Miniprotein binders against o13629. Designs and how they scored, part 31

Target 1, 363 residues: o13629
Amino acid sequence: MLEAVTNPKSSLATFSKQLNGLLQAKVVVCKSVNPYFNLALENYLYENSTAKHCLLLYTNSPSVIIGRNQNPWVEANVKLCRDNFVNIIRRKSGGGTVFHDFGNLNYSVLMNREEFSHTENASIMIQALRNLGVHARLNQRHDIVLAQSQRKISGSAYKISRNRCYHHGTMLLNSDLEGVREYLRSPSTGILSKGVSSTRSPVSNTKLLKAEFIKQVISCFLLHKSHSTTTKPLSKPRASSKRLYDIEPKSVITLEQNDLLGVPSILKAVNELQSWEWTFGQTPSFKQHLESTELSVSMDISVVHGRLEKVIFSTPNATLEHELSSIPWTGLCYESGFANTFLISGIHSKEAISILKWISDSI
Short names: E, the ipSAE of ESMFold2; O, the ipSAE of OpenDDE; V2, 0.75 times the mean of E and O plus 0.25 times the DockQ between their complexes.

## First folded at step 10 (miniprotein)

Design a03 (at its last look DockQ between E and O 0.03; V2 from the best seeds 0.00; counts 0 for: pae O 13.6 > 1.5, other shape alone 6.768 > 2.5, placed apart)
Fold by OpenDDE base, look of step 10:
Structure a03 (fold): chain B 363 residues (1-363), chain A 118 residues (1-118)
Amino acid sequence: as target 1 above (363 residues)
Amino acid sequence: SPRLEEYARLMLEWAKQNGDPEAKALLLLAKAFMLMRKGDFDEAVRMLQDAIQTARDIGDKEMQAVALAALGLAYERLGDLQRAMDYLEQAIRVAEQTNDERLIELIKYLLEWVKKEQ
């Protein structure tokens, strides 16, 4: 509980001290379930953390997180996500699409570029799992899988810049695995995308308690990163659980959403992540072919920056083809162009309305 | 109701400040609030449903939360308190995915108000 310091000058000095503490922290545990805030915080720590190694831990509300170069309409059921208030967010890292919910823990290890090791960070997670009786291993795809069943329990991605990097991933504890399947299954057909496609793998929950797993991850991380500085092989693991928290109390920070609402760069990053232009407008160009034998119609769509560039109809009825082609498709958002009845002001034929409904049901 | 008018004003002001990138949801909200002031709640419900859809289509969660909350109030005025609460709860869930604490507090206040009318 950050005491509401009633004095405005002491509040700024306290805030600056807290912010400096955050930037020096070895571990940050965010309590917010806002995925835009959590991804903004990850980006903020990536850009501003002075710690040699920083571990960020957080959980998101139900969210589909797409990779930097992915097509949301290929990677997810966008309509189903909207209807169920599931977020769709484009991350700044590469890799495949993942689902986040309250049963998942996200981890991010932020470090200097020279220290980048996805295998080292995965070993920390594997050790934390082992300490809780879960036997896992790293596979050839750099996923963490259960040793026996080979089912995926953690996916990962990374971002590397000139001086800094992060390696981040999921850990399935008690996630809705059916929801994961439904939200990550696009209904869309006929899409030819230039985007990166996800490889789907069988998933499982670890069934671990989040609070226990967090404690083990923090412990394993702090131990691992303390030993990388000292060449002496640690002798016998002294079983005293008490001394792990005697690590400098300033090294582990717990945050709430409100603690950083005053940071302009975080707000800017939240607004970017919430924007249609980032989420959908950054979609790689694609084409789609759709055909209805029942309505005797076909269409070819080109989509650039998530907006219609070209729409071509083919029908045996020249009057209907002309009516459909008279719609100003160019520049409409891919989904809103077909689903929004307000854009269809001026279509009067029942046949054209039926085709527009078919398109809206098909994308 | 004076409270509905005050809420409609606050929601409209908020919607003007945060914007609809395509201005469609904002226009529908403004029309819905005008209809509610005239007692035409059935037409207001239709326009708010369309505003929600437009907000979903453009990915504007703040506008979606506003439109859902306004739809909840329209159903309260129609005497459907169950739908009113359901839409206000949906509005809270969407608003909690934003960083607008004022919006979250406003919608929570409205839900508490509707729960007291029950």
Scores: ipSAE 0.000, ipTM 0.262, lowest interface PAE 13.6, mean pLDDT 81
Fold by ESMFold2, look of step 10:
Structure a03 (fold): chain B 363 residues (1-363), chain A 118 residues (1-118)
Amino acid sequence: as target 1 above (363 residues)
Amino acid sequence: SPRLEEYARLMLEWAKQNGDPEAKALLLLAKAFMLMRKGDFDEAVRMLQDAIQTARDIGDKEMQAVALAALGLAYERLGDLQRAMDYLEQAIRVAEQTNDERLIELIKYLLEWVKKEQ
């Protein structure tokens, strides 16, 4: 975009060539660690790539990635993530919650719907692992696991439309598997969620160098797709080959975020993914029941589009019940501390204040 | 409750029409709380800054402390924990210049609530 400002005509022609090359590329390696940009780029390539198959590779800064239909307050410690600058992002594909960090590599294969295969892309990843001395297999849940320990090193999900789909997943190279557990442990209790729950499996790192794994994945992918005149499984690659670009090196593009600042649909997708309305407002409707024996009260909350719809209190003190029900709960964003403003915005009994503090400590 | 809320809004509009600085500060603070309930924290911050200055100009220490505490809560939601704690500490100092011990205790609770995750 800076080049366009200084010399618009030559910069526009150069930018158009870059976009055409991107849309024809068989492999895109994105250097950005911005998870919002990377997921937006994935969707852009999914919708616009003209290559028969396109492989996208990227790494995200520390992020909790929830599936399209999940409840973030069930799957993660939302306040802890916010307080420690860990991103929370709802992706456009289904499935469960995962953590991404700099020790993880993400892959995404974009293809036409008629070429969908549960196992084809996994076999490419498994061959790349074997070429680097890591023995892995696909299990019955379509996770990639280490052959000996059967611990998970890669999970995946799909997004499918009428014409196109993508198969994307993680590869655990050197992720901080133990240090991130607290981000994925929700402190919430009493939530009755309609959202998809995560199935958690024991995980392990491959301990491979990222640069070496990327080279092998690209090589295996390009060889497999170059022989795919009929949608048959990949033949075993030649073990002596280490060349990443021995077929079509010009069809591999390395990309930075700044290269695409002029693409409005990518900017729109980034803004949507960053929005509260997408990440939290798209949460399936849910209910929560909280109770305190110490305060002799229970609270029932209905949440729709991430906002309180109904709040019902039950306590033997009818005067207190009426007081709590007079507070304007409806329309509040469901989030940690949503009751805090009521502590300072009105006059409340000592009993009501105690309950407001309890709510703030419970959610 | 919604009927009483509408009556309070009409009363604040009347006070604005008559140029009452205390009513202006109440209007700004009420609007800020409504924005915070809707999740519009950036706009709430702008409204609260004006409310704090208006309360300061008229010498209303209780309102100044409440507006400062609300500003702290808005920054906590925006992820700026350092500003959140700073404004809550300022709110405590202003509240301590009043005889409202309950307000002082509540703002101290909010400060400790913000600190729990840090």
Scores: ipSAE 0.579, ipTM 0.814, lowest interface PAE 1.7, mean pLDDT 85
ESMFold2 (binder alone), look of step 10: mean pLDDT 85; pTM 0.835

Design a04 (at its last look DockQ between E and O 0.05; V2 from the best seeds 0.00; counts 0 for: pae O 14.4 > 1.5, SAP 79.232 > 70, placed apart)
Fold by OpenDDE base, look of step 10:
Structure a04 (fold): chain B 363 residues (1-363), chain A 120 residues (1-120)
Amino acid sequence: as target 1 above (363 residues)
Amino acid sequence: SPLELLYEALKLLREGNFQEAVDMLRRAIQMDPKDARALLALAFALMRQGDFDEAVRMLQDAIQIDPRDAVALAALGLAYERLGDLQRAMDYLEQAIRVAEQTNDERLIELIKYLLEWVK
């Protein structure tokens, strides 16, 4: 029963103190499953955290997370994602496309640029896995793989700026690996993209309990970062059960979405991440060739910022080619079903309607 | 600027000055025909005037700019309902709810559900 502290000054002071606590935290565990909030929180901590090292842990609802320079129509089944309420989000880091769900844990280590080490963070995760009986290693691609099967259990990406960086990754616990394959299989054909393509690897679940894995990750992280500050070679790891309790209780924060609803920069970042212009408009330019032998039509599309720049039809029927070319394609979003808007807007030719339907089914 | 006209028009809309808002928004759209916000605002002003056919045109243009605009989709569904096209109304409201559910906008979800129940 947190008493509704009726005094507006005390609420602001309490909020400021909580926010300062968040910015100084060594570990942040977010309970929100909202992927836009979680990525906004990651960005907020990246920009504002005063901690030398901050570990963020979170889980997202079912989401396709594309890299900063990827084409969503190449990397995912966009239509299938929409139909199944799977979010499509462009992250601010590079690298390949990943799927997130309730069976995946996301980790992000935020630090100063000078302290950037993907291998160090991977070693923490590998140690946490080892403590739970899972034998894993880092591969040449900086993926964490199972030692025996070489199956990928964790992918990672990073963002490095002038002063700050983060290294973030996934950990497959009990994810829907079949669903992952479907959402990450684009049906799109004939695309020539300038975007970064994902390298697919065989994946597996660790089958670990999320709560136990989180405890181990926090423990290993805090222990590792405490030793990096002491130049003395600490002798043999005494299994000193320094319980998680001997860590200053202020170093680990648990956060809910509602705790940050008042932070304008987080709301702005959520809105950016939800926007079509960020998600799809940031797509690198591409071209697509499509052909229907049944309809005796071909089309060439140029797409810039996720919008049609040029559409060229080729048909044996000059009247039909003229009708299709009369449509103001330039500046329309490249999206499945955009042609359905033109079905409504006064195209009456049955042949043109059939082609527009084919386009709607193809892109 | 088109942006200034948009902000002034949005102020007029909030004040209930729909005709003046329409005139400002038309000017804004003439300057930038791809401002989805101006198109949406114009559609709302037109719908308040009972100009549903023109609102549909503006909303169709808006969703071509952002096909994930749940508000534009919901407004388009409502405009088609007012025109007696219940099938299109349902289709757009269902699209709107799908987008809104992905964004976790509870208020928008509730509104679209209410509209969808009213069209059925």
Scores: ipSAE 0.000, ipTM 0.233, lowest interface PAE 14.4, mean pLDDT 83
Fold by ESMFold2, look of step 10:
Structure a04 (fold): chain B 363 residues (1-363), chain A 120 residues (1-120)
Amino acid sequence: as target 1 above (363 residues)
Amino acid sequence: SPLELLYEALKLLREGNFQEAVDMLRRAIQMDPKDARALLALAFALMRQGDFDEAVRMLQDAIQIDPRDAVALAALGLAYERLGDLQRAMDYLEQAIRVAEQTNDERLIELIKYLLEWVK
């Protein structure tokens, strides 16, 4: 199927048949590490899959994934991510901000709304972990934690609509846990935001090999869904007692990004997810208050759709206040360094230059 | 004429009417593609709107026409910083410093040195 989708000499009828096979697959393993493609694929399967349950597995290159209603400048170090080629992406589901890298496995179970269960998919992940010698449990927040240390190894979020939903999450296998702290530590101060904030928990790696964990997750998923009248399998498989080809191997599709070049809705979703207007422009409106006692100035910023709406300076120096207010702040993207071009594009007093530098150092 | 469009666009930029200025600058450049001043003005307007990829292209054209413009070089460095290409950002800011030193513009030298340290 894979070669037919990527070969431009394949017939459209063959492509259509293979696309329909994808939409009926019970398991999709995507080999792309492109987070924009992987999230677009998840949404495509969410909207179009006809399988009763579909499991999507993928890994992203280093990325910070912001929940639908979060403020990225509260949840992450946006400049540090940009400077280190760490993607920042707003996902379509709610919940908190997470970090993905090559040491994470991401899972998504797509299902009909009436089959939504907070615990069912977690039990599948816990069984896969147990089969590989990792003892884990579900906590009160529906995170999967190591039983001994109570450290989080998997968090999840949900998207629920009229007819379909998905439950997706991360499994920490060999992730860069120092990078998690670094990229998710916002340097911002003084932000008053109505966006959803993250509740952070201590994390740990399972240290499992990704290929072995994928194999166990697929096996446990297929076995569990074959027993739809119970939440537990009637028998527990050993690590090698149920191979994929023994269960339903034709229901498992391995996919690469080039396999779907001809699907316009995926391209459209990738373009949307990559846009500044989606990741930053969908941020709930917020305000920021900054003060410098050394410079005898305060700054109040209103941000709407990720852009400066209003900037108010307060300082005893009326000439300086007028000078700063004459700078055309409105419409600038809210981001680190937004004042830097004013340093080189005009003539400003020494006092105004000091405040412009202070702004650049503060945001 | 393209010169009249440039001067009106510069007025709009001072007033904060960036989108209208962008529209006029594109028309001016279409009529005179080798005006480095129009290219630089468009690049600043684009950067303030968040269009850093296009700003880089405009600045590259401007520097090809006038390679001794320290402000254009510094702007190009800032645009690359916004795109996350820190190596190119530092390279162009260092080049801007060297060019500004040749004109002995002490304030510009100090400002570009501050920006170079800020990028690091």
Scores: ipSAE 0.454, ipTM 0.823, lowest interface PAE 2.3, mean pLDDT 85
ESMFold2 (binder alone), look of step 10: mean pLDDT 91; pTM 0.915

Design a05 (at its last fold request DockQ between E and O 0.79; V2 from the best seeds 0.70)
Fold by ESMFold2, look of step 10:
Structure a05 (fold): chain B 363 residues (1-363), chain A 119 residues (1-119)
Amino acid sequence: as target 1 above (363 residues)
Amino acid sequence: SYEEIVRKLEEAIREAKESGDPEELARALLELAFALMRMGDFDEAVRMLQDAIQTARDIGDKEMQAVALAALGLAYERLGDLQRAMDYLEQAIRVAEQTNDERLIELIKYLLEWVKKEQ
């Protein structure tokens, strides 16, 4: 194969040729670990690639990736992620929440809608695993699991439109499986969500070398999409370059983030994915019910587009109920500690202060 | 709505500057910052709070200065800058301790501990 390279000092003619090569590529390996860029690139290829099938491979820095219709306050510890510089990103596909880190490989296969198959891309991944000595199978949830332990090593999700789709997923190679647990454990209680909930399964690493797995995935993908050409498995000595036997050089390219900083639609998509309005504001409407027996109060919250729509307090103390209801709850961003500014603004009774502290400790 | 609150407070700020009323200016800036924080506009809230702190300092209003510093700490917590959040809340406590308002001191100490609490 011939690696397509871009140089930030290249002429406009060179950039245009490299961009055309990207849109024709059957395989794109992206070296960026920026999850916002990688998801924006996926969408760009989904919208603009001229290849019948395109495989995108990438790795993200530590990130919690929630599905299109999930509730981040149900699926993750949002404050813990913020405090530890772990990204929370809403993807455009459906499905459940996953954690990405440097020991994970992501794949995305972009194709025409009529070619979509729940199992076809999984079979490609399973063959690549088998060629490297890892025995795996697809389970009824469409997860790839180790055959012996049945522990999950890959999950996937789909985005399907009338004409195009992509099927993307994870492959756990050497991820920090223990370190992720707390980011995915929501501290929230009482949320009644219309959003999609994750089905969590025990996970394991394959312990494969990323470079070797990438080579096998590319080989299996290209052979599967070819009807008349076959090549031998990668049992041969490792190549010192990124070339593969019997493929055209331009069919596989390697990409860096700086190569595409001049593409306005990618920059726009990155900004959208980074926005609060996308990750949190696109959350399906939900309600939360909180009770304190000690304080003799309950609180019912309706949240729409990530903002409080309505708050109802129930307490036998009518004066207190009136005081709490006079607080301007509607329009407030739903977030851990959203009641904190009320503690230092306005005049509140001792009882109202106790309830505001309780709210801050509960959400 | 918070949009109406912001509009009214921006008008109050303009009027307070024209009339030379620094007590109303500091109050309006602080209230605007709270509204911005509740809407999620933390970067703009920080700018308003910096002005509110300076105005409160210029007029010698220690209680307002402490409240504005505490709000600034809360804004930085929501921006993910925990070091600045704790620093400003500690400053707020020191200023509040120069007042007779023991409830304010206790509340700012609660907020500092809330920011420090691991989730």
Scores: ipSAE 0.745, ipTM 0.930, lowest interface PAE 0.9, mean pLDDT 86
Fold by OpenDDE base, fold request of step 13:
Structure a05 (fold): chain B 363 residues (1-363), chain A 119 residues (1-119)
Amino acid sequence: as target 1 above (363 residues)
Amino acid sequence: SYEEIVRKLEEAIREAKESGDPEELARALLELAFALMRMGDFDEAVRMLQDAIQTARDIGDKEMQAVALAALGLAYERLGDLQRAMDYLEQAIRVAEQTNDERLIELIKYLLEWVKKEQ
């Protein structure tokens, strides 16, 4: 409850101070589960944070997060995601597709380009796991895996620009691993994509409590990044139990979604991330071949910017081939059931209707 | 292109309003809604479909009313409102059953079952 600051000038000054505090924060814990907001916040901190290193921690509601250059129709069951209110979001970083839910913790380390180290950030996470009795290691793919089972518990990706970078990843605590399998299994066949393909690996949960893991990650991060600034050789740490409470409260910020609704750049980033043009329209060009032996038809689709560029039918019935080819496919959004509007918008042959139904059931 | 289709349909809507032709107005609104849906603009399609449904009711065109209701169901499916999608498809069936177009009834029933398979 931010008290109703009655004076609009005092509210702006308070908001500006809070925003400056956010931009200087060493750790940001976001309580929002809105994946669009959380990814917008990550981008905002990436662009605007003045901290040498900023750790962002957040959890998303059930969501499929695809890499910048991935095809959502290859990487996920897009229909099943829609039906179950699972958001599909294209991130601005590279790498593979991940599923996020309430049982996953996301971490992002935002820094200047010169400070980029994916191995150091992974070491912080591994140390936090170790402090909670979970033995993990970094593998050759830069995934964090359980030391015994070699099962993946954390995937990561990065973005490097001219002046700034981030390294971010997942941490499976108590995630729905069956939901991970279902939502990340595309039903689509015959797709030839220029997009980056995800490598699937056996996953496991760490079974850690989120609050305890967050606490350890913050502690390990602050300790690791404080030692990089002090060239003084650490004399043997006397186990002075500096209570986790002696972290200057100004270095760790906790945010809710409402705290940043007044930031135009965050709203713009949310709107971009929610847009069809960003999510689907940024899909690398692909082709799909579909065939029905029952209907004696094949269809070749070219998709550019998530829209049909070309559709070619092949059928032994030349009249039917002409009818199907007369449908204005070009410019149509590629999605499950994209043929459904044509079922009711015109008069088609029985054979064309059967094929339109088949198309609606196949994509 | 769909942008050219939209432009032509917007002109047809203007001309139909100027001439006072409600049949052409209803047709052009419905075709514009289909073009918008195909372009991924479901919010604008919903507005056009609401106007098309009203115009079709005013002229007593049950077939056009049923098609526009079915299209509205599909638009709400794309917007993630499966309940409204099914409700409008069911309304479309009930209106289509007042016609002699068994083919239209079958097509709308298929669309309803297609949306139900998403649940």
Scores: ipSAE 0.631, ipTM 0.908, lowest interface PAE 0.8, mean pLDDT 89
ESMFold2 (binder alone), look of step 10: mean pLDDT 90; pTM 0.912
OpenDDE base, look of step 10: ipSAE 0.432; ipTM 0.776
ESMFold2, look of step 12: ipSAE 0.740; ipTM 0.926
ESMFold2 (binder alone), look of step 12: mean pLDDT 90; pTM 0.910
OpenDDE base, look of step 12: ipSAE 0.000; ipTM 0.188
ESMFold2, fold request of step 13: ipSAE 0.709, 0.709, 0.720; ipTM 0.920, 0.919, 0.923
ESMFold2 (binder alone), fold request of step 13: mean pLDDT 89, 89, 89; pTM 0.905, 0.901, 0.899
OpenDDE base, fold request of step 13: ipSAE 0.013, 0.593; ipTM 0.226, 0.885

Design a06 (at its last look DockQ between E and O 0.35; V2 from the best seeds 0.00; counts 0 for: pae O 7.1 > 1.5)
Fold by ESMFold2, look of step 10:
Structure a06 (fold): chain B 363 residues (1-363), chain A 99 residues (1-99)
Amino acid sequence: as target 1 above (363 residues)
Amino acid sequence: DPEEKARELLEKAFRLMREGDYDEAVRMLQDAIQTARDIGDKEMQAVALAALGLAYERLGDLQRAMDYLEQAIRVAEQTNDERLIELIKYLLEWVKKEQ
């Protein structure tokens, strides 16, 4: 909701021109590092852009990005991410889990379905790399790898629908490749998942300066999509960029998150992406089997929409089995420590307490 | 009946925690803690404080989680409920574990 102070009709007309300029832009460089906003913006442009091709460039603060049909408890250490303020976000495209940080650049090329190509946008990235002295090639998995070492420097995924598609990926520039391993190392055992599993490859940084890479990507993209031979860096909007849209559209724009605070569909998408129901609740149904030989018990869990659906215990002690089954498991959010409240919310036998602790230590 | 009110608040808070509504659970637990304190029920105080610590752990606020679990231990130590003391200490150590 925008408050009208003096002339709401005039303010709306100016905002509409700015949005129309965005939807016609050939290149958008977003300065926000908010992964929820950046993914929402990508989807907004995917659904609404009128440009034949649109290149979106952005960087995210430290985030684990899982694919549309992945299981976050298989792909990441969810508790560690939460405890260290590393975002976990489910994206709208398929594919595997990646880590984003301030040392990588994310690119997304939006196009009509008829323009889809597995390799075209990779060739643009490879040319930009070559112009900066980095020799890379596309491998059989459609990853961009360093020519000499064959280590991966860019992975990508596609979203393809009836009339639109995008090809997006990451380019590793100066990411903390060593430090992120713990976030992607799931502590879970015994999960039987229907979700898509990640295929992990050895990675490397290009060590390129982000600003220089952005300039080359933009130049190569515009040359490839036009018949122009120029590769000169494109102009940024003037300091009063919103008023500039009133006069003429710009083909390359720089965008801040606050520029789009008044776009309801973006706000709605951000809220959805931030929700537990999207990232965790959209997880494909899965099962988990856990055993303790010390406690002579096994536990079988069915999880639907990220919540416990059914829990079955097996133990030689029938009284204990009944006691454990009487606990209200159904509906609990599946997450580390979900059994902890039962330790203090009821009175249990010593044996049941031991098993509750085992569950808390195992999930 | 203040004792019944405190019990109802605590039961509702546990239900909210099972449902994943931790922000509302926090509000309910704060009321439960104060009501239990007003009636002098230290076991209920300790349980409510421990639950509040767990709610903050779920919300990702580990500092508050540990602070409230430590408070819960101190209140529980004023009771003769040795089991409760040991369970809350277990929960504090669980929250403290490095990942």
Scores: ipSAE 0.677, ipTM 0.913, lowest interface PAE 1.1, mean pLDDT 85
Fold by OpenDDE base, look of step 10:
Structure a06 (fold): chain B 363 residues (1-363), chain A 99 residues (1-99)
Amino acid sequence: as target 1 above (363 residues)
Amino acid sequence: DPEEKARELLEKAFRLMREGDYDEAVRMLQDAIQTARDIGDKEMQAVALAALGLAYERLGDLQRAMDYLEQAIRVAEQTNDERLIELIKYLLEWVKKEQ
């Protein structure tokens, strides 16, 4: 219950103090399940956190998270994701596509560039797992796998800038592994993509309770990172003046989505992550060949920035080929372009409508 | 000519939708719908309403998208154009699958 402090100056001062506390926090636990907010928060902490090390922990609602240079139509069943309210989000880090749900924990370790280590952050996670009786190891691909079955329980990715980096990953606790298979299986055929393809690996759940695992991760993280602080003796806090500002920022902060309402950079990052231009428009160029023997038609599509650049039809019916080729395909969004062509191009022949439906079902 | 104006507004809106400027497309489509109503062109009104539905889908307002597509169907049913009706029904099913 954040009492609505009716005084705008006291609200700004409280907000500024909370924000400073967030930026100095060693651990941030986000309670929001909004994937756009959580990824925006990760980016915000990456850009603004003053902590030497910051651990962000969060869970997303059902979401397909694609790598920065991936093709969503290759990496996921976009239609099935849509039909099931599964978000598709392009992250700012590289690597492969992952599925997030309520059974997955996401972790992000934000640090200075000089302190970047895949192995250290994985070791913290492996130690936390070990403390809960789960034996895991890091593999050659920097995935965390179960020691016995070699099944993947954690994938990771990273972003490195000049001064800062983050290493983030998943931890499968009690995720829907069937949903993971379905949403990560594109039905699309004939795609030749310049995008980075995901390597699929057999996955498993750790079957750990989220709250217990979070506690262990926080503990292991704080212990591991405490040894890097050179013991400058904490000069005894002189008992002097009650400046309301000297509340040491809690090393561990818990956040809700509403706690960061009105941070313009977070809102901007949420809007960017929700945008079609970011999600789909950042798709590397690809070509697709489709053929229907039933309809005696083939098509070749080129897609640039998620939009149709060229569509070429081939059919024995020259009138139908001309009709289909007369449609102003160029510039249409790949995933919706065919639906839009029905309105943009007027009323088509029954044969053209059948082909347009087939295309819409095939893409 | 109001009919020519409504057609030009639709053509502009469709261009804007191809370009990804759905906010401006919404404005043009609203004007096209009004113009089509004023002249009694139910076909153009149904197409413009359906396009407005698609523009709102692209803006992430699926409720408005469905509402406008349903309005488009109701207007198209007054044209007796079975093709137009089938087409807008298909679009509504497509948007309903995005929910």
Scores: ipSAE 0.016, ipTM 0.285, lowest interface PAE 7.1, mean pLDDT 84
ESMFold2 (binder alone), look of step 10: mean pLDDT 88; pTM 0.891

